VHH binders against EKC/KEOPS complex subunit cgi121 (cgi121). Designs and how they scored, part 4

Target 1, 174 residues: EKC/KEOPS complex subunit cgi121 (cgi121), of Schizosaccharomyces pombe (q9p7j3)
Amino acid sequence: MILPLFPETQVHVFVYENVSNCAAIHEQLISQNPIYDYAFLDAATILYKKQVYSAIIRALEDRRDEQMKTKTIHSEVILSLSPKTEISSAFRQFSMTKKSKNIVVVKIDSKLTEEEEFERLDKLVEGNRVEFSDEELQKLIDFKVLKKNYKLDPSTLENPLASILSSIALRGYS
Below, E stands for the ipSAE of ESMFold2; O stands for the ipSAE of OpenDDE; V2 stands for 0.75 times the mean of E and O plus 0.25 times the DockQ between their complexes.

## First folded at step 1 (VHH)

Design n10 (framework vhh_7n9e_1)
Fold by ESMFold2-Fast, scan of step 1:
Structure n10 (fold): chain B 174 residues (1-174), chain A 123 residues (1-123)
Amino acid sequence: as target 1 above (174 residues)
Amino acid sequence: DVQLVESGGGLVQAGGSLRLSCAASGFTFSDYDMYWGRQAPGKGREWVSGISSSGGYTAYASSVKGRFTISRDNAKNTLYLQMNNLKPEDTALYYCAADWYGSGSYYDEFDYWGQGTQVTVSS
């Protein structure tokens, strides 16, 4: 997998369902353990692969242009999922919590191969890995959470992709 | 209705040049990042080049960097690929594609894509 406008950037995305240790992972993230340097997202907030890639591209554009608002590329991915340019709000909306059951994990600029990241991450996450695909993501989404995070009305909820992508691309220009 | 129509392919000898065009209609061209991809016989699809919606940023696959140049004319809704120093390994069907935002993979993840134009490079 290569991002066309960032062909030198290594990107890995993993999806885990039925995770039993989210509280333990959350504790490690709060303590800033460098082993957990990933973007840990609540899968209840992610409907499409394109949603994740859009946020990654936005974060990489901000890094390229020296306009990052957060300290790491992974925190910038989390911010970039939000329709607003407000760090605390974005983390509350999209980050994994102690109560999360299904998660999406993003790694950018790893020194490890995808296979090595799988081995490492599978030791940190106590859950079942599933394919990063729209089909699998649609099994894990919470439409009430999605609607709230992107302010979707009934007319856009039937086909939310364009609205979500526009929110990520345009965010500060609402 | 969205359409992307490629043209400019053909048969050319190694070391030669071709210029591909992609005519876009049915969407606001200036809002979309544009891409060229290719598929050689017996191989999967390969991303070749990309250009941002404004034209301010371009990127190339290592295999074509220095030989190919991507450009666009937003007033004419047209994407171009100037191909120099062509090699037999460049033989492929060349597609243009449009992506509003957030696609990391060729074909399956782009918003729109064309039918392609065949490029054959003889030795």
Scores: ipSAE 0.006, ipTM 0.442, lowest interface PAE 8.7, mean pLDDT 85

Design n2 (framework vhh_7n9e_1)
Fold by ESMFold2-Fast, scan of step 1:
Structure n2 (fold): chain B 174 residues (1-174), chain A 123 residues (1-123)
Amino acid sequence: as target 1 above (174 residues)
Amino acid sequence: DVQLVESGGGLVQAGGSLRLSCAASGFTFSNYAMYWGRQAPGKGREWVSGISTGGGSTAYASSVKGRFTISRDNAKNTLYLQMNNLKPEDTALYYCATRPVLYFVDSSGYDYWGQGTQVTVSS
């Protein structure tokens, strides 16, 4: 994907279900292995494509404006999903864990095509690749996790999009 | 001046072992994750292994997993790579590298310094 305000920034988003090697991936991330330079998100926390895009746009705007609170664009995407500016809580809430089963993977500033990134990720992730679509994401979401992360009332879980996007856009201001 | 100086390479027969060292100076070694990379003749640079700031987490390329062990001694500002059951395919110039320890690696890649240490494995 090409973003209108960031036309030179390559953005790729991938979704994997039934991932069996999340513990191994997590060890690579802790060791800061550059092959794993992606934002690895727990799919249990992502309900809409627009949620991911809003976090990406916020991270890119913060990079443009020299307001990043983390040192990498990928960690800034994870932070940007959180309603708070606290880095540790954002990672606990949204990043993949050793026990994750389904993941969303974001790559920014790729020098590779989407197909080449698929080939690389398919070697790193032991799971089933599915389409990045609202339909597929809605099969993987955990509404209890979503409610906790965004502090949603049960009634807002029936139409949470506006609340989620507001939380992302107004992080640090409200 | 920031410097990384590799040593311990040499010529060894297939099935043999070598221990590489990387002496770090000019920066606070304990604040940075450390890495080993290699470049085989006619090939690009390949990541080999990584270790967290305190040594509690390690990672390895699939080609060396189970045979190589990365470790560090923060009191001595030294990174190590113990290489066992060496194969001709491990023949390469080995480099150590560092990056700021953050939640994820930035997309700029590693900073490799120095000339590396040559490992040659005979069949």
Scores: ipSAE 0.007, ipTM 0.190, lowest interface PAE 9.3, mean pLDDT 82

Design n3 (framework vhh_7n9e_1; at its last look DockQ between E and O 0.19; V2 from the best seeds 0.00; counts 0 for: pae E 13.6 > 2, placed apart)
Fold by ESMFold2, look of step 2:
Structure n3 (fold): chain B 174 residues (1-174), chain A 123 residues (1-123)
Amino acid sequence: as target 1 above (174 residues)
Amino acid sequence: DVQLVESGGGLVQAGGSLRLSCAASGFTFSDYAMYWGRQAPGKGREWVSGISSGGGSTAYASSVKGRFTISRDNAKNTLYLQMNNLKPEDTALYYCAKGLYSSGWYLPEYDYWGQGTQVTVSS
């Protein structure tokens, strides 16, 4: 896909359910294997497509403005999902872990078509690809985790999108 | 001061074995993930292998999987690469590298490369 403000940047987002090898993927990420240069997110933390797009846009804006706090654009996406600026907290809250069952995978600056990137990624992830859609994401979310990560109260739980997007957009301006 | 010193390289026949060592000082070795990389003549550095701080997780480039084994001895502050069934295409200057962050929250970033040790594999 193409984001309007970043027309030269190709982005792909994939969703996998019932992933059996998150521990193995995690090993590759901490060992910095460049084949695994993606943002691997725990789907239990993602309710909306716009949540992911907003984090991608924020990461790309910070790269453009030379304000990135992490070393790669993919790690910056993980940070950008967080309402706070601390890197370790963002990874703890949003990154795929060894115990994750469902994941969202982001590739930024892709030189491949979506089909080609999927073929590469599918060799790495042992799980079932599902559509990147609000319908599918809602099946995978853990609302207790979402509430904790974004400090949602009962009124915002009925319409949490605006509160979540504001947290992403306003991080660092409090 | 962080210091990484590689050794154990040399000239070896194809099919042979070498064991590389990386002596680390100037940081708490057991807190960091460690990596091996290599640079063949006329090419950029290529990631080869990585190991978590405790040694429980390892990863390998596809070109070396099954032939190379990364390990560490945290009591001796030493990282190792056992290289078996060597091929001429393994000829390179081999470097170890230290991860950027301590503790159990490793990010895929690394901080320092050593000076390297040359491995030359003859056919």
Scores: ipSAE 0.000, ipTM 0.189, lowest interface PAE 13.6, mean pLDDT 84
Fold by ESMFold2-Fast, scan of step 1:
Structure n3 (fold): chain B 174 residues (1-174), chain A 123 residues (1-123)
Amino acid sequence: as target 1 above (174 residues)
Amino acid sequence: DVQLVESGGGLVQAGGSLRLSCAASGFTFSDYAMYWGRQAPGKGREWVSGISSGGGSTAYASSVKGRFTISRDNAKNTLYLQMNNLKPEDTALYYCAKGLYSSGWYLPEYDYWGQGTQVTVSS
């Protein structure tokens, strides 16, 4: 997709369930293999499409304003999902691990179409592609993980969207 | 104070070999992924190779795959790059780089770069 606030930036988001090769992908990410230059998120941490888009928009705003805290735009997306401004904590909370089963993959600055990126990712990810939709994400979320990451109390867990988006948008502010 | 000191560069003929070393100090070397990058005159920095904290995973840029081998000795706090079948296109300043953090999760970030060691490959 093209974002109205960032029309120069092409963004693709993919969701995979039942991924069997997360350990292999994780090893490539640790080694910084450029073929794997994506934001690989654990789907257990993502409840809404708006959650992912809010993090992308914040990362792009920080890049535009020369205020990125990480070295790559994809790392900045992962940081931007966190309500805290601490890089290692954000990656521990949101990035995929070798034990992940379902993942959300974000590509920014793609020179390829969505279909071309999917063909490329299909060679890297051994799993079932599902639609990037709130319905599909809600099948993969772990509410215990979500509650911990965003420090939600039981009353907000029934409809956490506003709290999550505020945490992303207001990260680092009083 | 983190320090990375590269050595082993020099002038070599095309088809030759060099072994680069990076001596690390000021941090727990075995906790971090390590990388080699290079910068040719008039070009930006290019990632060359990476290795996980325990050495169990390695990756290479397509331009060097099959010719270069990254390795590490955690007991000596030293990173290596064995470069074989060198080409004039490999001429560059080679940098050792420390990952930001990689214990148990990935963090594809560079925390620190060394001063570099010059490699010049003549035809």
Scores: ipSAE 0.020, ipTM 0.418, lowest interface PAE 6.3, mean pLDDT 85
Fold by OpenDDE, look of step 2:
Structure n3 (fold): chain B 174 residues (1-174), chain A 123 residues (1-123)
Amino acid sequence: as target 1 above (174 residues)
Amino acid sequence: DVQLVESGGGLVQAGGSLRLSCAASGFTFSDYAMYWGRQAPGKGREWVSGISSGGGSTAYASSVKGRFTISRDNAKNTLYLQMNNLKPEDTALYYCAKGLYSSGWYLPEYDYWGQGTQVTVSS
């Protein structure tokens, strides 16, 4: 996928459910294994496609403006999901953990087609790929976690997407 | 400049113990999570253990859990790895690494690492 505002950057997003090897993946990430050059998100924290895209765009903007707070574009995506500026909080809230079962995987600056990237990633993730859609994401979301992460209340739950996107866009502004 | 110097490696028999040290300089040691990694012959680098900046949180690779203990002395700018019940499979070059952040081991990135100290475990 190509984002209109970043035509030179190819992005792929994949969703996996019932992943059995998150602990192993997590260890590889800590080891900074270049084969695992992705953003691995806990699907329990993702409700909308636009949430992911907004985070990606935010990260890309930060990179463009040389304002990245993290080392890699993928870690910046994780940070960008958070309404908080603290990196540790963002990772704790949104990144895949060893206990995760469902994940969203983001690839930035891909040189491969979506299918080719999937074939590569499929060797790393032991789970069932599902469609990247709001319909599938809503099956995997933990609303308790979502509400906590974005401080959603009855008023903002009328339009959670708007609240989430605002949180992402206005991170650091208060 | 950030410097990490590992020591304490050597030859040990299976079932034996070693204690590695990592002397850190060139940054505020107490502000960053620290890690141990290793690289065995013919294999890639692998994560071994991590510890938060304050030492309150620790983590271990499944292969070393229960046998290795990571600790730190922030007053001495030193990271430690106590390795007990060593196995031949633990033979590797062990290196310490500086975390990017202070929060703990769950942040999967580090930006500096030492030259390493060789650990060899014989059968």
Scores: ipSAE 0.007, ipTM 0.268, lowest interface PAE 9.6, mean pLDDT 90
ESMFold2 (binder alone), look of step 2: mean pLDDT 85; pTM 0.861

Design n4 (framework vhh_7n9e_1)
Fold by ESMFold2-Fast, scan of step 1:
Structure n4 (fold): chain B 174 residues (1-174), chain A 123 residues (1-123)
Amino acid sequence: as target 1 above (174 residues)
Amino acid sequence: DVQLVESGGGLVQAGGSLRLSCAASGFTFDDYAMYWGRQAPGKGREWVSGISSSGGSTAYASSVKGRFTISRDNAKNTLYLQMNNLKPEDTALYYCARDEYYDSSGYWEFDYWGQGTQVTVSS
């Protein structure tokens, strides 16, 4: 049994493959359309469920402690995936682009159930929903992108998870 | 090699208190959320409490909320559970766990469990 560490915060994570309208979604995000208030991540950058959860927990801790560096909790999740505190670099590394094909979508503070968010997102995203699982994520990852984003070397190839989680946890302390 | 060693259990009377400790080694302790779970005779494992990697966030099962307090000392690689106002139904083997990992089948499981420490609460 898995329970969230923030009991008053609703968190939903969705995965879509073969998305054909990323350019249209990107346009809505740039225009700050409130209907699109989610963290849209490029699935090429996400290898594990724990990677996403670690970034969410860090973002929620930063919000609680009034230490957010971005304007929204969803932007803070994107920043929290990066080993560096540079907002522009984090977005370049992890956020969805016009050319993305597979995406991970995070919703925090939803007033809707998970099922209602599915109905809403299915209208916004032109792609196929898949399970949020390590197995599905590992079909969508780009290892070249992952290695570059977390500066992974040959010594960490056997178990990149520990290195990735350390990078998320230790960001901004160096 | 990941190692978790629980201690601090024992026999106490209802209304009493115990403090459990979990000494962690073999991994970077402050990278992981940590949990306390328990298993009573004839029952499955149940989650008791969790704490984020920084110690900034905690959560509790409804059965123990207000009575138990989870904490951690990242400098000492140690997890704690302060148990107050113990009840007979709290009798169980208590164990600490490092944050879950999804196996290849897609099920969420704790990726490491300690040996446990027995807590017995007499009526």
Scores: ipSAE 0.000, ipTM 0.122, lowest interface PAE 19.6, mean pLDDT 80

Design n5 (framework vhh_7n9e_1)
Fold by ESMFold2-Fast, scan of step 1:
Structure n5 (fold): chain B 174 residues (1-174), chain A 124 residues (1-124)
Amino acid sequence: as target 1 above (174 residues)
Amino acid sequence: DVQLVESGGGLVQAGGSLRLSCAASGFTFSDYWMYWGRQAPGKGREWVSGISSSGDSTAYASSVKGRFTISRDNAKNTLYLQMNNLKPEDTALYYCATDYGDYEWGYSYEYDYWGQGTQVTVSS
């Protein structure tokens, strides 16, 4: 996918359900294995496509403005999902864990096509690919996790999109 | 109470070998990933190796790949690090760690270390 504000930047987003090797992937991420240079998110934290795109746009804005807080653009995507600027908390709240079962994977600055990235990821992820769509994401979300991560009250939990997007876009400006 | 007790360190000549052990208690060892880390004098902590709860998956820092082997014995609640072809650069305090607890990092060498460590000194 091409982003209107960043047309030169290649972005691919993938969703996997019933992943059996999250612990092995997590260990590769800790070791900073370059083959695993993606943002691996716990799908329990992602409700909408727009949530992921907003975090990607925020990360790209921070890179453009030389204001990244993390070492990589993919780490910056994970941080950008958080309403706060604390890196450790963002990773604990949104990054995949050894216990994750469903994941969202983001690749920025890919030199490969979407299908070539699928072929590469299918060798790394032991799970079932599903469409990156609001419908599929809504099957994988954990509302308890979502409520805690974005500090949603009962009045916003029924339609949280605007609150989530505002939290991502306005992080650090208030 | 979670306890991790490291042993097996010592002084060894370059090219030599050592086997480190970590005795775990106070948690269900077989349910958790285990790690080895090290810290040389005047340097920050460095992740060395990790092993899955079953032992089926392992990972190593590039500096030790091919020389070190991590393993575990879930029946004995013990983690091991076999260190071969040791180099002076491997001189450090070695400690084992677990992700017992709520907080883990995906893109960091951050982990809780629970033991006091065992000193490894490699002379040239």
Scores: ipSAE 0.006, ipTM 0.175, lowest interface PAE 9.7, mean pLDDT 81

Design n6 (framework vhh_7n9e_1)
Fold by ESMFold2-Fast, scan of step 1:
Structure n6 (fold): chain B 174 residues (1-174), chain A 123 residues (1-123)
Amino acid sequence: as target 1 above (174 residues)
Amino acid sequence: DVQLVESGGGLVQAGGSLRLSCAASGFTFSSYYMYWGRQAPGKGREWVSGISSSGGRTAYASSVKGRFTISRDNAKNTLYLQMNNLKPEDTALYYCAKGYDFLTGYPLEFDYWGQGTQVTVSS
């Protein structure tokens, strides 16, 4: 995918359902294995494609402006999904856990094509790849998790997109 | 004061073997993933291999898989790279690196704290 504000940046987003090896992947991430150089998100926390793109754009803006709070662009994507700048809380809220069943995987600055990343990830992730679409994400979301992560009241939960996007874009200013 | 000191490099003929060592100090070695990387003259740094804190998991770049073996001795705070069937294209300065804490970053970038050890493979 091409981002209008960052046309030179390669971005790939993948969605997997019914993943059986999340515990193994999580251990590789904690061990800092560079083969697992992706942002691994729990799909229970992602409702819209725009939510993921907004976090990616915010992370890229923070990198451009030399104001990243984390050490890598992928960890910055995870932080950027959170309405707060508390790193450990953002990871607990949005990153994949050993008990995750459905995941969203983001790759930025890939030297590989989307097809090559598909081939690579399909070997690392034991699950079913599905389309990165609002329709597929809506099947995997946990609305209780979403409400908690973004502090949504009952009225905003009916149409949460604007609230989520503003939380991502304006993180750290209010 | 984190310090990583690489050794074991040298000049070897194609098809030969070398064993590299990295002596670590200034941090709890047994708690961190460790890596080997290399840099050929005029080229960027390339990741070569990684090993988990316990040694139970290892990973290799496709260019070295089947020829190189990474290992560690946590009691000695030492990381190793056994290099077999060396090729001229393996000629590079080899560095070891410490992994990052999960809470502050993901497993991509690492700092090299050593001077590296030069490996030259003649044809």
Scores: ipSAE 0.006, ipTM 0.182, lowest interface PAE 11.0, mean pLDDT 82

Design n7 (framework vhh_7n9e_1; at its last look DockQ between E and O 0.84; V2 from the best seeds 0.00; counts 0 for: pae O 7.4 > 2, grease 27.1 > 24.2, SAP .829 > .668)
Fold by ESMFold2, look of step 2:
Structure n7 (fold): chain B 174 residues (1-174), chain A 123 residues (1-123)
Amino acid sequence: as target 1 above (174 residues)
Amino acid sequence: DVQLVESGGGLVQAGGSLRLSCAASGFTFSRYWMYWGRQAPGKGREWVSGISSSGGSTAYASSVKGRFTISRDNAKNTLYLQMNNLKPEDTALYYCATDLSPFYLYSGSYDYWGQGTQVTVSS
C-alpha cells in the first residue's frame, strides 16, 4: 500500500492469530537482528484498521517533520498508538510480548509486494495469517486492555473509534 | 560512566582465527544484552551478533553465522567474539555495544559503544 502524502513509502500490515513463537520473536527483537525490522504489536490492543493506519500516518508525519522521538520508524509506530508521550508506556501497552497470542505486524519502507513481504514474514512467525480487517481484529481484541490504554468510559466501549483516533491525533495536547 | 573497551584485533591471513574481547564497566553487565558490530572502510555500521544477558540466546548476521561465536563471562564483565575462517571481507573496525533502553525494537544505533578494535584480513 502507498499513502497519497507519502508516495515513496510502501506499507504492509499483516495479522496473525494463534502465534506459537512470540517468545522467540521477542528474543530476536531484543537481539536487534535486522531481519526482524517490523513493528510487532499485540493484537489484544488493536480493534480497528484505522487505529493502525492513524498510528502509521502519525509516525510518517513525525519523520517528515524531523520530530521522531524513537530511533526507527517501526518503533515510532508503537509510540504513535499511545495517547501519551512516554515511550516506555507506549511499548509496555502496545508492543508484542513473549506471552502474546495474536499479533499485528507493520512493515514501512518495504521494497517488496505484499505477498513477497508476507513470504519473508511467514518464515519468522509460526501462526495463522488472517485478513487485516475490522472483523478479524474484533475477534482478537481484549476490551479490558483497550479501555485501560485509551481511558475509555463504559459509554464509549461499544463503538470507541472516534475516541481512539482523537487520542492518537491529539497526543501532546492532553 | 558506561565504558566499553575492545581488544584482540590485528592482522591475520585469510582462513585464520582471532578472538576479540570487550571489557565492560559502569553498568550491571549481567542484566543487559550485548552486541558486536563492525564498520568496513567507506561503509555504514553492520550488526554482527547479539547475546542475551545470561548468554543463553544468541543471534548472528548471515554473513558470519557458523564462523563467529559470541559469548560472555558475567563474572569478568567481558564479552567475546571468536572469529574463525576469516575472509578479506571481514576486514573492519569491530565494536561492542549495548542499549540500556528496553524501549526500542530495532534502533540501528546503540546507547553505548566502544571505539573499536581493527581486524585486517589479508589474502
Scores: ipSAE 0.072, ipTM 0.541, lowest interface PAE 6.2, mean pLDDT 87
Fold by ESMFold2-Fast, scan of step 1:
Structure n7 (fold): chain B 174 residues (1-174), chain A 123 residues (1-123)
Amino acid sequence: as target 1 above (174 residues)
Amino acid sequence: DVQLVESGGGLVQAGGSLRLSCAASGFTFSRYWMYWGRQAPGKGREWVSGISSSGGSTAYASSVKGRFTISRDNAKNTLYLQMNNLKPEDTALYYCATDLSPFYLYSGSYDYWGQGTQVTVSS
């Protein structure tokens, strides 16, 4: 995918359900193995494609403006999903854990095509790939997690898109 | 000040072995993951291996798995890399590294690394 404001930046997003090896992936992430240089998100926290794209755009804007608060563009995507500019909280809220079962994986600045990244990720992730679509994401979301992460009240929870996108765009100013 | 000082490099023949050491100071060594990386002539930095704070978990680059063993001695604040069955393509400057960030999900981006110790493997 090409983003209008960042046409030179290649972005791939993958969704896996029923992942059985999240503990092994998590161990590789904390070992800082560069093969795992992706943003691994818990799908329980993601409701819309636009939510992921908004976080990617915010991370790319922060990189462009030399305002990244984390060391990699992928960790910056994770931070950018959070309504607060507090790194440990953002990772606790949105990152895949050893207990995750469904994940969203983001790759930025790939030198590989989407198909080549898929072939690589298939070797790393033991799960079923599904389409990156609102329909598929809505099968995997946990609304209690979403409500807590974005501080949604009952009225906002019925149509949370605008609130989520505002939280991402206005991170640190609310 | 964090200091990481590598030693144990040298010239060896293909099929030989070397043991690298890294003396760490200026931080609580026993609480952090430690890493070995290398940089071959004319190439970028390559991650080689990582070891958890307790030594209970290790990870290796596919190019060295089965030949290299990472270990640590927390009482001596020392990290080790045992390199067996060395190949000419293992020729590189080897450095140890750590990340004292409170966050552990940083792929290959170290806060601190040493000056390195040169390993040259002749055919």
Scores: ipSAE 0.016, ipTM 0.433, lowest interface PAE 6.7, mean pLDDT 86
Fold by OpenDDE, look of step 2:
Structure n7 (fold): chain B 174 residues (1-174), chain A 123 residues (1-123)
Amino acid sequence: as target 1 above (174 residues)
Amino acid sequence: DVQLVESGGGLVQAGGSLRLSCAASGFTFSRYWMYWGRQAPGKGREWVSGISSSGGSTAYASSVKGRFTISRDNAKNTLYLQMNNLKPEDTALYYCATDLSPFYLYSGSYDYWGQGTQVTVSS
């Protein structure tokens, strides 16, 4: 996938359900294995495709403007999902954990086709790939976690997408 | 101040073995993952191996898997790398590293590195 504002940057997003080896993946991430150069998100925290795209765009803008707060573009994506400025909070809120079962995986600056990238990632993730769609994400979301992460209340729950996108866009301004 | 001091490098023939050590100070060693990396001439830094704080979990680059073994002695604040069946392509400056910001799971870089110890494998 190519983003209109960043035509030189190829992005791929994958969704996996019933992942059996999240603990193993987590260990590789902690060890900073470069083979695992992705953003691994807990699917329980993701409700919309636009939520992920917004975070990606913000991360890319930060990189473009040399304003990244984290060390890598993928970590910046994780940070960009959060309404909070604290990196540790963002990771706790949105990053895959050892206990995760469903995940969203983001690759920035891919040199491969979607299918080729999938083949690579499929060797790392032991789970079932599902479509990256709002419909599928809605099946995986934990609304309690979502409400907590974005401080959603009855008034904002009428249009959670707008609230989420605003939170992402206005991080550090509220 | 955080300090990492590597030792044990040298010249060895292909098929030989070396054991590297890294003496750590200036931080609570037993609390953090430790890593080995290397940099070959004309190449960038490459991740080699990682070990969890307790030593219960280890990870290796595919290029060294089955040949290298990472270990640690928390009582001595020392990290080790046993390198067996060395190959010419293993020639590099080997350094130990740590990331005291464990939330940077995707950083691919470390906060602190040693000066490195040279490993040269001749054919």
Scores: ipSAE 0.016, ipTM 0.295, lowest interface PAE 7.4, mean pLDDT 89
ESMFold2 (binder alone), look of step 2: mean pLDDT 87; pTM 0.878

